# Designs tried in a protein design chat: VH-VL binders against ATP synthase epsilon chain (atpC). Part 14

Target 1, 149 residues: ATP synthase epsilon chain (atpC), of Salinibacter ruber (q2rzv2)
Amino acid sequence: MADELTVDIVTPDERSFQGPANGVRAPGIEGSFEVREDHAPMIAAFGIGPLIVKTQAAHEYADMHNDRIIFATSGGFLEVIDNKVTVLAETVEPASEIDVERAESAEERAKRRLEEGVQEEERETHEAARDRARNRLRVAMGKVGTRQS
Key: E = the ipSAE of ESMFold2; O = the ipSAE of OpenDDE; V2 = 0.75 times the mean of E and O plus 0.25 times the DockQ between their complexes.

## First folded at step 7 (VH-VL; framework fv_vorsetuzumab)

Design v72 (from v66 with heavy chain Y108D M110F Y112I; at its last look DockQ between E and O 0.03; V2 from the best seeds 0.00; counts 0 for: pae O 3.9 > 2, placed apart)
Fold by ESMFold2, look of step 7:
Structure v72 (fold): chain C 149 residues (1-149), chain A 123 residues (1-123), chain B 111 residues (1-111)
Amino acid sequence: as target 1 above (149 residues)
Amino acid sequence: QVQLVQSGAEVKKPGASVKVSCKASGYTFTRYGMNWVRQAPGQGLKWMGWINTYTGNPIYADAFQGRVTMTRDTSISTAYMELSRLRSDDTAVYYCARGTPLFKGFYDAFDIWGQGTTVTVSS
Amino acid sequence: DIVMTQSPDSLAVSLGERATINCRASQSVSYSGYSYMHWYQQKPGQPPKLLIYKASSLESGVPDRFSGSGSGTDFTLTISSLQAEDVAVYYCQQSRDTPWTFGQGTKVEIK
């Protein structure tokens, strides 16, 4: 396990994912980036988007191809040192646990607020809420929306 | 109420070290990064570095690399900055400042500052 | 390193009149409509105090005579009607990339 990444994902309520990985891809502030084995020490912020743990290890959160775990994240901070990736984020939802109806409602509410107008100071907040909901739907629907004909 | 309280003033000789403490209260210490900023007499603000209070890993400004060590003790919500091999031009006020919200993912401003610790380096 | 340059270094303004401070970054500190640029006020013997974050958002408890504007590399702090209590040094600071850096400061005095 010395040559494989170990990933630790932490939220404020101390929910976490802990496990081995071949790579971790995060939605960096300046663009998507990936950490692999023997990566140089790195510290980076990331935003709203998919957080992907690439792993062949069996896991309840694994996608339908069992080669990665896809999380919807609200953004956070990522650190890699000595093949240990630590991810700190407000929310981290695996695709299988996303409530699609709740995410759809959240997007609708945010879109309504933005369409009805908001003060410039609050625009960022409502846009973030919309973007979080859209990301949760994209992540969840990727699993649900892959049903075969 | 949210506050940062720093240790008291220090007088040091060239070649010595100084360790300044910064105790946080009123918020969850490990949810925000801790910055250290210094201000020489009559001069502006200079960022020295930052510590991720959750992991304990620091980032140092190049000017201080090799002389500064930033640590923290999460059990008492306290950050530390130690500057070694002191020179007379290290005479300054040293501030701790709360900044980066570690779980939010975007960098933010330094919204809470300590009162400052005066370090005087003289022969 | 991103260099932050303020203009002017010193500014004298009559009570009740407008004060304007400029800050230029050596490269963009804005992404996706957000600016990672902040303004601080520092009075003698006190630590800095946050005034404006993300270029234009007013920190809680700061009077609304303070405002910020700009994006990319060019930013402005405006005090619409200078009060005696606004005499201080003002700093801009970027939080886009480490090392985080401050401008050299602008001293505001009453003329």
Scores: ipSAE 0.341, ipTM 0.760, lowest interface PAE 2.8, mean pLDDT 87
Fold by OpenDDE, look of step 7:
Formats: sequence, structure tokens, C-alpha cells
Structure v72 (fold): chain C 149 residues (1-149), chain A 123 residues (1-123), chain B 111 residues (1-111)
Amino acid sequence: as target 1 above (149 residues)
Amino acid sequence: QVQLVQSGAEVKKPGASVKVSCKASGYTFTRYGMNWVRQAPGQGLKWMGWINTYTGNPIYADAFQGRVTMTRDTSISTAYMELSRLRSDDTAVYYCARGTPLFKGFYDAFDIWGQGTTVTVSS
Amino acid sequence: DIVMTQSPDSLAVSLGERATINCRASQSVSYSGYSYMHWYQQKPGQPPKLLIYKASSLESGVPDRFSGSGSGTDFTLTISSLQAEDVAVYYCQQSRDTPWTFGQGTKVEIK
């Protein structure tokens, strides 16, 4: 097989993905960044957004678009060494595990709090909650239909 | 420790129903599908169906369509299989078996099995 | 339905010798370079135990004397050196298409 990245995505609770990939895209602090083959060594933080793994094995996953597996993440760190990509995320959720109604409720709750006026110290907390909810909804909408799963 | 623990043996009359439980532990219950497989005495393995433990949506084998109902209680990480209108040829050991992660579109092997539940149907 | 046929139905092998079990599917169980064929071991009074998944991947905790090969419709489980604890019935299973189906089983005994 062609040279590929080895990707390992883990949370404090479990391993969400392990296997070969052609690329990994993460929501960086200054915008999305992508890791491909022979990428220079790197350690980077990422925030709320879609975490995308491009792999030939994507067809095994319900939450795919083309050759990509899409996860919702709340942030973490990504390390690249010798074509090994290690993703340490606080949360990782595939679209199939996202409760849309719960996410909608969460977004509205956060939005209401922000509209009601919050202390400056709490603003970021509610903004983050809103953004997490919106991200979950966005990722969920990208879910690809498959065998009744 | 990842394990599946099933309910005890059942003895039923023809025409009755049986409900077998399967309690999961050691992993996130709602992240893996649950399969049910039965094995008649001295026979091979037969897949009965699968349930999405997150959504609760089942897929049944045609052979059992209309007689089998698969459900789950996420609060106690337990899957259930109910078989109605029992016949003598339903006498078998029934297994629950953990399937693939739910976010996969193609299914992996059954890597964790319950100990089995013997169901005897006799007049 | 995809029909799985194992051969032989029973096999007697001397301790330390190679045991080979074949499984044939009525249609291909491969897709995009992956084979959705798995092997299980079942001992009397016990549930099946996963040995090999996706044709050739060894399940964690399974001795390396077990191996799987094949693609498309023809697959093979090999025990390189049969041990006493390997006496069991072995099943192949496909997960390519529903309903998921098993082979009829192969009984492995010591000669």
C-alpha cells in the first residue's frame, strides 16, 4: 500500500479511531489545518469544530462524506511525528451518536443566557456551550445514510 | 472488564412468549450495537437480529420477523429479546453478542458474548 | 442470503500438527479491499469466542498459532500447531450483508 498516516484519536474515556489515513483536518485556533503525508513534526491545539479523517477505510463508517469520516470535537491537541498523528481530544462524537434534539436545546439554552445578559466572566462559558451545540448540529447534518444503523 | 450477563434459563409452553435480558458492563452500552444469536441443540449458530442501542432501532432476520422484538434500557445498559408464539423448534440457547461501534456502516465481528440463555419449549 | 459452507465438517489432527478449515461464501463478502469474514471458536457449554476478524486480523488475546487468510468467496482458518485446548467447533461468519450468516461449523478433534 501507499505511504499513509497512522492516526490515533483518543479521549479520556475511549479510543474513537485508529488506523491508516491520507489526512486529518482539525479546527485550529487560527482556522482549520490539515495534516498529510510527510508533514513536519508538530504539536497543535484545536478547538470546537469538525475533526475530519480522510481514509480509504471511510466506507466502513456511517458518518462519512466521500472518503472522509467526520467527528464533532470540543477541542484538544494534535501531535504529528513520523507520519503518526495522535489526537488527544476532550470529546469526540461521530454524527450517529449526536442527539439532535439535545443539541438544539443546548443551543437555545446558551443563546437565552447570552441574550439575558451574563457577567463577563460567564460569557465565554455560554459562548462555548453555544458553539459546541452548533457544531454538533452541523456535524449531525452531514450524516450519511447507510444500512439501518 | 467488558462482559455481557444474560438472564436465567426459561421453560415455556408452546404459544407462550419469552423475554431474555442481556446486561452490559465495562463499556459504553450505547456505542455498540447488540446482536442476538441462537443455537438449537447440536446445531449451528443463527443470527436473529440487531439493535441500535442508541436509537433503539432494530433489524430482524426474516425468519423471525413478526415474532421477535428487540429493545433496550439505556439507564441500566440492558438489551432485551422477546420471542412470541413459541414453538418446540425454538428450543435453543440464546446469546447476546456485542456488535460493531454504531458509527460504523459496515459491521465488525461479534467480539463479546453473553453466557447464553437456555430456552426450552415443551408441552 | 449469503450461504456459508465450511469444509470439512469434522477434522482429526495430531497434536502439534497443522489444522486447516475452509469456508466458502455463495457470493463475495469483500468490499473495497476489505473482507468481512470472521472466525469463531466454540467449546462445549460455552459461547462462541472470536478468533479472527476481517479474514486475517487476530483478535486480542488469541494465540498466534491461529491465522486467517482469503478474500472474495474463499477463506481459510489455520492452526499451525494444534494444542489440546484447541478441541472445539469452529465457525465462519460473514458481515458483508444482512442477514449475517454462519457456516455450519467444523469440529476439530485430536487424532
Scores: ipSAE 0.033, ipTM 0.654, lowest interface PAE 3.9, mean pLDDT 90
ESMFold2 (binder alone), look of step 7: mean pLDDT 93; pTM 0.951

Design v73 (at its last look DockQ between E and O 0.54; V2 from the best seeds 0.00; counts 0 for: pae E 7.7 > 2)
Fold by OpenDDE, look of step 7:
Structure v73 (fold): chain C 149 residues (1-149), chain A 122 residues (1-122), chain B 111 residues (1-111)
Amino acid sequence: as target 1 above (149 residues)
Amino acid sequence: QVQLVQSGAEVKKPGASVKVSCKASGYTFTRYGMNWVRQAPGQGLKWMGWINTYTGNPIYADAFQGRVTMTRDTSISTAYMELSRLRSDDTAVYYCARGTPLFKGFYAMDYWGQGTTVTVSS
Amino acid sequence: DIVMTQSPDSLAVSLGERATINCRASQSVSYSGYSYMHWYQQKPGQPPKLLIYKASSLESGVPDRFSGSGSGTDFTLTISSLQAEDVAVYYCQQSRDTPWTFGQGTKVEIK
C-alpha cells in the first residue's frame, strides 16, 4: 500500500516524526487502533503503549522494522482530518533510544512501592509508572503486538 | 488567572449565520484545545466540536457537520465558532470551554466562557 | 455514539446528608485503570464548572466533600455532606470517543 497519510508526531519539546505513512497504530481505550487512509475525522485518546508508524518512505530512522517505526509513548491524543494524522503525546521515545537499564530500574521501583502498600490515591501513579517502564522495555525489545481494535 | 470571554448575545433570523468569539487569557492559548458546547433553554449540554489550537484542525459532532466552522486566531488568543443556516432549534446558550492540555491523555473542560445567547426567531 | 444516562433525574437531600448521583455509559470509557469520565456542576445562569476529572480526580479549588468513583460503564458522584451552595444540576461527560457526550443532568435540591 502507498503512503496516503501525512503524519505528525509531536511532544511538548520536539517533533518526533513528520512524513508520509500508510498507517498509524496507537494504544487506544479499547486496545490498539489503527488509522488508515480515508479514516473518518476523529479525536482519539491513547495511553501507555507502543505507537507505530507504518511507512514506505525512505527515512533515516534506526528503529524502522518491516516498514514500521515503533515508539514508546506515555499517552496523548491523536487527531485525524483529511488524511492528516496529528499525534500530540506527553512523551515519545524511539525504540533505539530507550534506556533499558533505566526502564528496568523504574519498573522495579514502582513494583516495590505497590508491594509495600500505598494509599489508594497514589496507587494509580505507581501503576502508571510501572506500565510506562514495562512499555519501554517491550518497545525496546520489539515485543509489540499487531492486534487492532 | 485563566479567563474565557465570549462575544455578546445575538438575535438572528432563520437561515442566517452567527459567529461567536471566545478570547482566552491567563494561559498559553496553543497549549490547550477549545471546545464548543451549547445548551438549549431548559435542556442539557451538547458538545458541538473541538479545535486544536496548535494545528487549527477542528473536529465537529456529526449533528453540526456542514453547518459549523471552528477557527482560531493565535495572535489574539481567540477562538471562533460560526453556525450557518440557523434554525429555531439553534436557539441556545453557546459556551466555549478550554480542554485539558493538548499533550495530555485525557480531556475535560476545565474553564468555561460566560456563554453567548443566540436567539433564532422569525 | 456513547450514550450517558444519569440517575436519578432529580434528587432532594437534606442539608448535611449524602447525595449520590450515578452515571452509566453505553460502553466502557475506561482503559488501563484510567476512566475518561468527568463531572460538572451548573448553577442557574452560570456556565458549567468542572468538579471531577478522570472519574475520581478532584479539580483544583473544588471542596473535598465532592468525590467521584467508578470504572468501565458505571460511575458515581458523591457529595458527602450537602451544602446549600451545592444546589445545582450535575452532568457527567465522557471523552473516550468523539462525539464527547454528556448525561442528561441531575438536579440536586435541598429537602
Scores: ipSAE 0.032, ipTM 0.707, lowest interface PAE 4.5, mean pLDDT 89
Fold by ESMFold2, look of step 7:
Structure v73 (fold): chain C 149 residues (1-149), chain A 122 residues (1-122), chain B 111 residues (1-111)
Amino acid sequence: as target 1 above (149 residues)
Amino acid sequence: QVQLVQSGAEVKKPGASVKVSCKASGYTFTRYGMNWVRQAPGQGLKWMGWINTYTGNPIYADAFQGRVTMTRDTSISTAYMELSRLRSDDTAVYYCARGTPLFKGFYAMDYWGQGTTVTVSS
Amino acid sequence: DIVMTQSPDSLAVSLGERATINCRASQSVSYSGYSYMHWYQQKPGQPPKLLIYKASSLESGVPDRFSGSGSGTDFTLTISSLQAEDVAVYYCQQSRDTPWTFGQGTKVEIK
């Protein structure tokens, strides 16, 4: 399938990726969804999870199959109009750039806080930190988007 | 120090249009969406729509679809709302309100303009 | 559209006493532990002001007598010790799904 989409992934600090694609999969609030060429105009929020750019172009960030790039995201906003996909996220990390030791430490800290018993109003914050770290680890370890036989 | 400053009050006749401006300062304009909310005399708040200031693409509430146009000019950090074919029941205070960062996705309106009174009378 | 319904429409509370405002959504506005529901205060002659976001997070500069709770479809704003300056109309607002919608407002007065 030809790469008919243009993908632009940005964070507050930088443009993290720009390039052609034939699909973008995002961890939507109500479940994973995918955008392909000629998608109707759409705006959607997404949560913590993998953001997958499917592309035929070779990239240093490509996964083991060399047909997609997997990013860990902390949530964001996706807009599709006229085959242009714009992704605005707080953080975006390609799998190869994730610091596994730092992500493991972050998960452990969040788990300890939750085990210690936090105030009700703080629980969501610590759960989000745990979930972000777990997602980063899954993405770094290649456990995302396993192809079905 | 975030600030939203709106254009001044307007008096219009039915059938005319009005364009309200909202100049933002104290933050990176293209990283936050801009909402428009109106409040008729003695009434509650009604969301009119939102514009993605990075892309310039709006979403309108159904009640205003076809009559409202939301735009922005990133070079002067200003959002605009234009309402056409005005009726007497469009008499209201119109607010711009900054959303939370586009990338956060929860869309609370954390800073509000002072409001622009639009009066529509025959 | 997600309809937000506040209760009561108006409330008179003695100075220093607790005020409680309820907000019910016609559909869940929560996802994975996050609530896309916010509270605003509008004092007479002023624009609205964000008090609480994500159901329970207190906005900077808001007194700690204000608190929010709830999830899913049912939410509560509490003013633990009402002060004279708290006379206002209070609105809940969901941001889960467009169009974003407000409750009809609850007018709080000193008894």
Scores: ipSAE 0.039, ipTM 0.653, lowest interface PAE 7.7, mean pLDDT 86
ESMFold2 (binder alone), look of step 7: mean pLDDT 92; pTM 0.942

Design v74 (from v66 with heavy chain R31Y N35H G56D Q65K; at its last look DockQ between E and O 0.04; V2 from the best seeds 0.00; counts 0 for: pae O 10.9 > 2, placed apart)
Fold by ESMFold2, look of step 7:
Structure v74 (fold): chain C 149 residues (1-149), chain A 123 residues (1-123), chain B 111 residues (1-111)
Amino acid sequence: as target 1 above (149 residues)
Amino acid sequence: QVQLVQSGAEVKKPGASVKVSCKASGYTFTYYGMHWVRQAPGQGLKWMGWINTYTDNPIYADAFKGRVTMTRDTSISTAYMELSRLRSDDTAVYYCARGTPLFKGFYYAMDYWGQGTTVTVSS
Amino acid sequence: DIVMTQSPDSLAVSLGERATINCRASQSVSYSGYSYMHWYQQKPGQPPKLLIYKASSLESGVPDRFSGSGSGTDFTLTISSLQAEDVAVYYCQQSRDTPWTFGQGTKVEIK
């Protein structure tokens, strides 16, 4: 019997999602990638970006189309073996739980620090903060991967 | 302090099995993968595989697949490596080594190593 | 498998002088500013010790006379002023693709 993909998404402090899926898309370090049922064993790192669980199962985190659960992530590690996907992430926020006002403030603060000039060694830190905030906003607004003209 | 303490030296006959333990302390065991690396006398380092200590899922190097089993017991923060059907060319020092954080890792360095377990396989 | 090749196999350096070890990967182990390449030191009868991760990041507790550089397929470990305690075998290791592989090692001795 064909087994459906199961997904377990956790941070160090809590489990953020556990359930069935027909696909998981992650923002891999070398580009976005997707895992589907019967995928060969794989391990991959991922960075800041949308983490998408594709599922038709009902879930409180499902998007408006009820075919995806979209999380903002700050990076982590993904493993798939025998149709079980385990995602270990530094942070994971479902779109519905993102505080848009807080994310907007975080982005503006990071942008101002970068515009004011920072020492070279601090630049990466502020760029990461900006990128995390931008990603949280894009996920909260449903703009994952598609540019809006 | 992070510490990995391995079981003692083993002398085995060809065809037997050996199981080496690696007890971790000083950190959260399931937040870091555990690797196994061996070093034959006078030779370099050879990666055998690793186990995701959170999921209990191992990945083995092809050279050892079919003979190696890697497991762990989170209740005592211990990883195990068992090598079966031993041959004389399995004589080596076997190391466990902690990988980088599973929740942040995309570079997978091995930052702490056990003291090594000498396994001698002789007729 | 990604083959890691070190040069030289052995290196003798006077105390206080610079030691340089090269490591070449059979295919790129870097992407977008990330290098999946690490350096280890192993003294006789001891386990390896991590010195440098991600090609150039110094591990905690490692003296700053050690440094790493390079990207793609070519990497360098430098000991700016060799000390007696630095006599060891040094290994590079890639973690881009499984199986993870090590270079053959470079023995550093005092001349």
Scores: ipSAE 0.238, ipTM 0.740, lowest interface PAE 4.0, mean pLDDT 87
Fold by OpenDDE, look of step 7:
Structure v74 (fold): chain C 149 residues (1-149), chain A 123 residues (1-123), chain B 111 residues (1-111)
Amino acid sequence: as target 1 above (149 residues)
Amino acid sequence: QVQLVQSGAEVKKPGASVKVSCKASGYTFTYYGMHWVRQAPGQGLKWMGWINTYTDNPIYADAFKGRVTMTRDTSISTAYMELSRLRSDDTAVYYCARGTPLFKGFYYAMDYWGQGTTVTVSS
Amino acid sequence: DIVMTQSPDSLAVSLGERATINCRASQSVSYSGYSYMHWYQQKPGQPPKLLIYKASSLESGVPDRFSGSGSGTDFTLTISSLQAEDVAVYYCQQSRDTPWTFGQGTKVEIK
């Protein structure tokens, strides 16, 4: 299948991907959603989970397996206009660049804090930290399910 | 490439208003907020506020509340900063700078800046 | 408001030598493992340029002789080997709380 989309993935810090693709999958609020050719115009938020670009194009930052580049993201927005997909994410990390040890430590730290008991106003923060860490680990391992982390 | 181009220099009388524009290009305008920072001659940087270009909600520094209005026109990817009731101490270079939208609990840096607009307030 | 205080106000360093600038916040600018402290470089007649974001992350295109460190209230910008083009005023800035606030600036010159 030819690449018919133009995809641009950026964070506040850098452009993580720019190039042709035949699909983009993001972790939406109601589950993963996929953008393909001739998708209707949209703006959608997404959360913690795998961000997947299906592309035949080589990329410098790509961990390409089966024509897929898998990123771990902590959330952001996705816009589709005229087969151009613009992704603005808080964080984007390709699978190959994820520090597994750091992610493991982060998960354990967040889990420990939750188990020890935290203030109610801090619970969400630690839960998010846990989920981000778990997502990074899943992405690093190439285990990308349909459920948000 | 990301570029912010500001309007030209302004000379105003005390009590007047000035409106500075900042045209953005090279990125999706509504994805990034826009900050305004001014710098008096020989002085440091002072944050005036920022506007969420997506939601059209501004946040102003207390020092400028009641005198500053930040707006945007998404159709032309342009942000505006209007300062009213100008005083001599408002003489400064005014910068627009790209910021990121507010993600829950996260604030980021200003990564791209306009060239600055000199505003001179004198009798 | 969070007050940012830099030290020193001015610094003269020989070419090739280390330059160190400190920034102290009146209260912690860290939250949930992140430090919302950034460093900018400003040369005469130019707008500020982002150097370091989130205390220690190097902005794209910035030479690796620049580095940032610190957490909580105390932060440091380091130029490992000062170059002629590094002559400028440097500002720290916090984005932990509004209003965003800058340090007063540190002028770096060649000795």
Scores: ipSAE 0.005, ipTM 0.594, lowest interface PAE 10.9, mean pLDDT 88
ESMFold2 (binder alone), look of step 7: mean pLDDT 93; pTM 0.948

Design v75 (from v66 with light chain S30D S32K S95Y; at its last look DockQ between E and O 0.60; V2 from the best seeds 0.00; counts 0 for: pae E 3.0 > 2)
Fold by OpenDDE, look of step 7:
Structure v75 (fold): chain C 149 residues (1-149), chain A 123 residues (1-123), chain B 111 residues (1-111)
Amino acid sequence: as target 1 above (149 residues)
Amino acid sequence: QVQLVQSGAEVKKPGASVKVSCKASGYTFTRYGMNWVRQAPGQGLKWMGWINTYTGNPIYADAFQGRVTMTRDTSISTAYMELSRLRSDDTAVYYCARGTPLFKGFYYAMDYWGQGTTVTVSS
Amino acid sequence: DIVMTQSPDSLAVSLGERATINCRASQSVDYKGYSYMHWYQQKPGQPPKLLIYKASSLESGVPDRFSGSGSGTDFTLTISSLQAEDVAVYYCQQYRDTPWTFGQGTKVEIK
């Protein structure tokens, strides 16, 4: 299958990916959503989860799994227009660059805080931290779901 | 403080085009999307479209697709909305409104609005 | 498109009394445990002003007599004690899916 999309993944600090692809999957509402060729123009937010680029092109900074480049993201904004997919994410980390030990520690810290009991105002922060850490671990291990919303 | 300042009132003939500007200040322009919303006299609010100020890519409501063009000039933190082939029912107050923070994982409300630009279309 | 329907279209309430406005979405506007339903106030000759975001969060500077509740498809804006300066048209708006749509508005007046 030919790559018909042009994908650009950027954070405030850097460009994490730019190139052709035949699909982009992001963690959206009620699960992951996927953008394919000739997708209608759209705006979509995504949260914590795996960001997956399906492409035949090699990427020097990405972990390839069956022609998929998998990133861990903490959330962002995705737009599609004329087969150009632009992903503006808070953070993007390719699977190969994820520090597993750091993620494990982060998960335990967040989990501990939640178990100790926190104010409602702080709970969301710790839950997000936990989820980010878990996502990094899943992505690093290549254990990402394929369910589409 | 966040402020959106729009261009002045316009009077146009049917078939003409109008271009409204919205200058933003008090925040990083390219970190937030910009919405355009219009309101016909005595009517409710209608979303026209949104522009990604970082990329410059717009998304338009179907009702305006083909007639509306949204652009931005990042050097002066200004968004533009141009509406062509004007009709009498395009008579309305047009608002720019700051929208969703870019690079964020969820949507936001339109928290800051311009003062509005009155566009009158009459023969 | 998600259609937003407010009720009532107009409401007359005595000063100091409670005003309640309802908004129904044609489909759920929830995402990741949050409801992307926002409420705006518009006074004559002025642009809309954000009152409530994400169904129940009070915008900075808005009096606490304003409150929002609801989830999924059904939402409510409440003014616990109507003041003279609260006379305005109120709009609900979903920010979940494009096109982002508004309710038709509810005019609140003093009885």
Scores: ipSAE 0.057, ipTM 0.719, lowest interface PAE 2.9, mean pLDDT 89
Fold by ESMFold2, look of step 7:
Structure v75 (fold): chain C 149 residues (1-149), chain A 123 residues (1-123), chain B 111 residues (1-111)
Amino acid sequence: as target 1 above (149 residues)
Amino acid sequence: QVQLVQSGAEVKKPGASVKVSCKASGYTFTRYGMNWVRQAPGQGLKWMGWINTYTGNPIYADAFQGRVTMTRDTSISTAYMELSRLRSDDTAVYYCARGTPLFKGFYYAMDYWGQGTTVTVSS
Amino acid sequence: DIVMTQSPDSLAVSLGERATINCRASQSVDYKGYSYMHWYQQKPGQPPKLLIYKASSLESGVPDRFSGSGSGTDFTLTISSLQAEDVAVYYCQQYRDTPWTFGQGTKVEIK
């Protein structure tokens, strides 16, 4: 009964994905890591980056090859135990729903703020906004794992 | 507004168990993990473990693995720490401390602490 | 495990003078340009209180005589002008990776 990996991806407001998978890749602090079937119990924080669900199940969010679903995430917490992966994140946006022009505008705004100089108190906010926008662009354009600064 | 209220002091004999409660209020309980930290008399702080209040799954420090159990009841916003097979060197103040905003990634500060529960183990 | 080592174990400082506490991590506690290490203050008979987060950011309500600096593995807590109410034990702590560990503590007293 517990031969397949299952994934729950949850934001504070909703469950963004629930279903079977053969792998989940997340942007951990030591780099991208992947959880597969029969993974030992693990708990990890992850940051802004691509969150990838590898699945053979048909899904509206599936990529061009119908073998994975790629989300842009703001960061969060991942837990795996007994072939269940629970992902808790503030935002999770599937690649197909990302508005590229709005993400481009958001990145440019954040970059301009940082170039114009900000108080140290504000720096983290603008850097996070820049990083989120860059990640959304990378995910929308299919450049997973590519630095595009 | 955020408040962590722990159960009262306890005196135990060696070999017994103790269960300390930590009731949270003023925030959404399942959005933050809960740490347990102890402090023996005259000594520093020692992390015992943490529980994911959303899933109910804990992580224990090696020194306490096998003797500690951390649980929670989301219906009353309460975390629990149970320490079994008590020894005299388990005499300490035990704290709960809010940490890990479970939906925000890498912001793990222990920003609110309970008042502490003194556990005394003596024969 | 990331080991946090504080120095000195204790120090005595005259009122109004500067107190300096050092903390060293056995490996880097940085991620994305921020250091995930924190300072706590514990006054006698009280629970610990968050003082500084992410190495240098003051928690709300903390006097500006407190400051934190450093990155990677080496960190410093400075009290620019020691006051009587600052008598406490100060702990550094890393939150980069489990197990989340504390330094041994530094006791600050008035001369």
Scores: ipSAE 0.368, ipTM 0.766, lowest interface PAE 3.0, mean pLDDT 87
ESMFold2 (binder alone), look of step 7: mean pLDDT 92; pTM 0.933

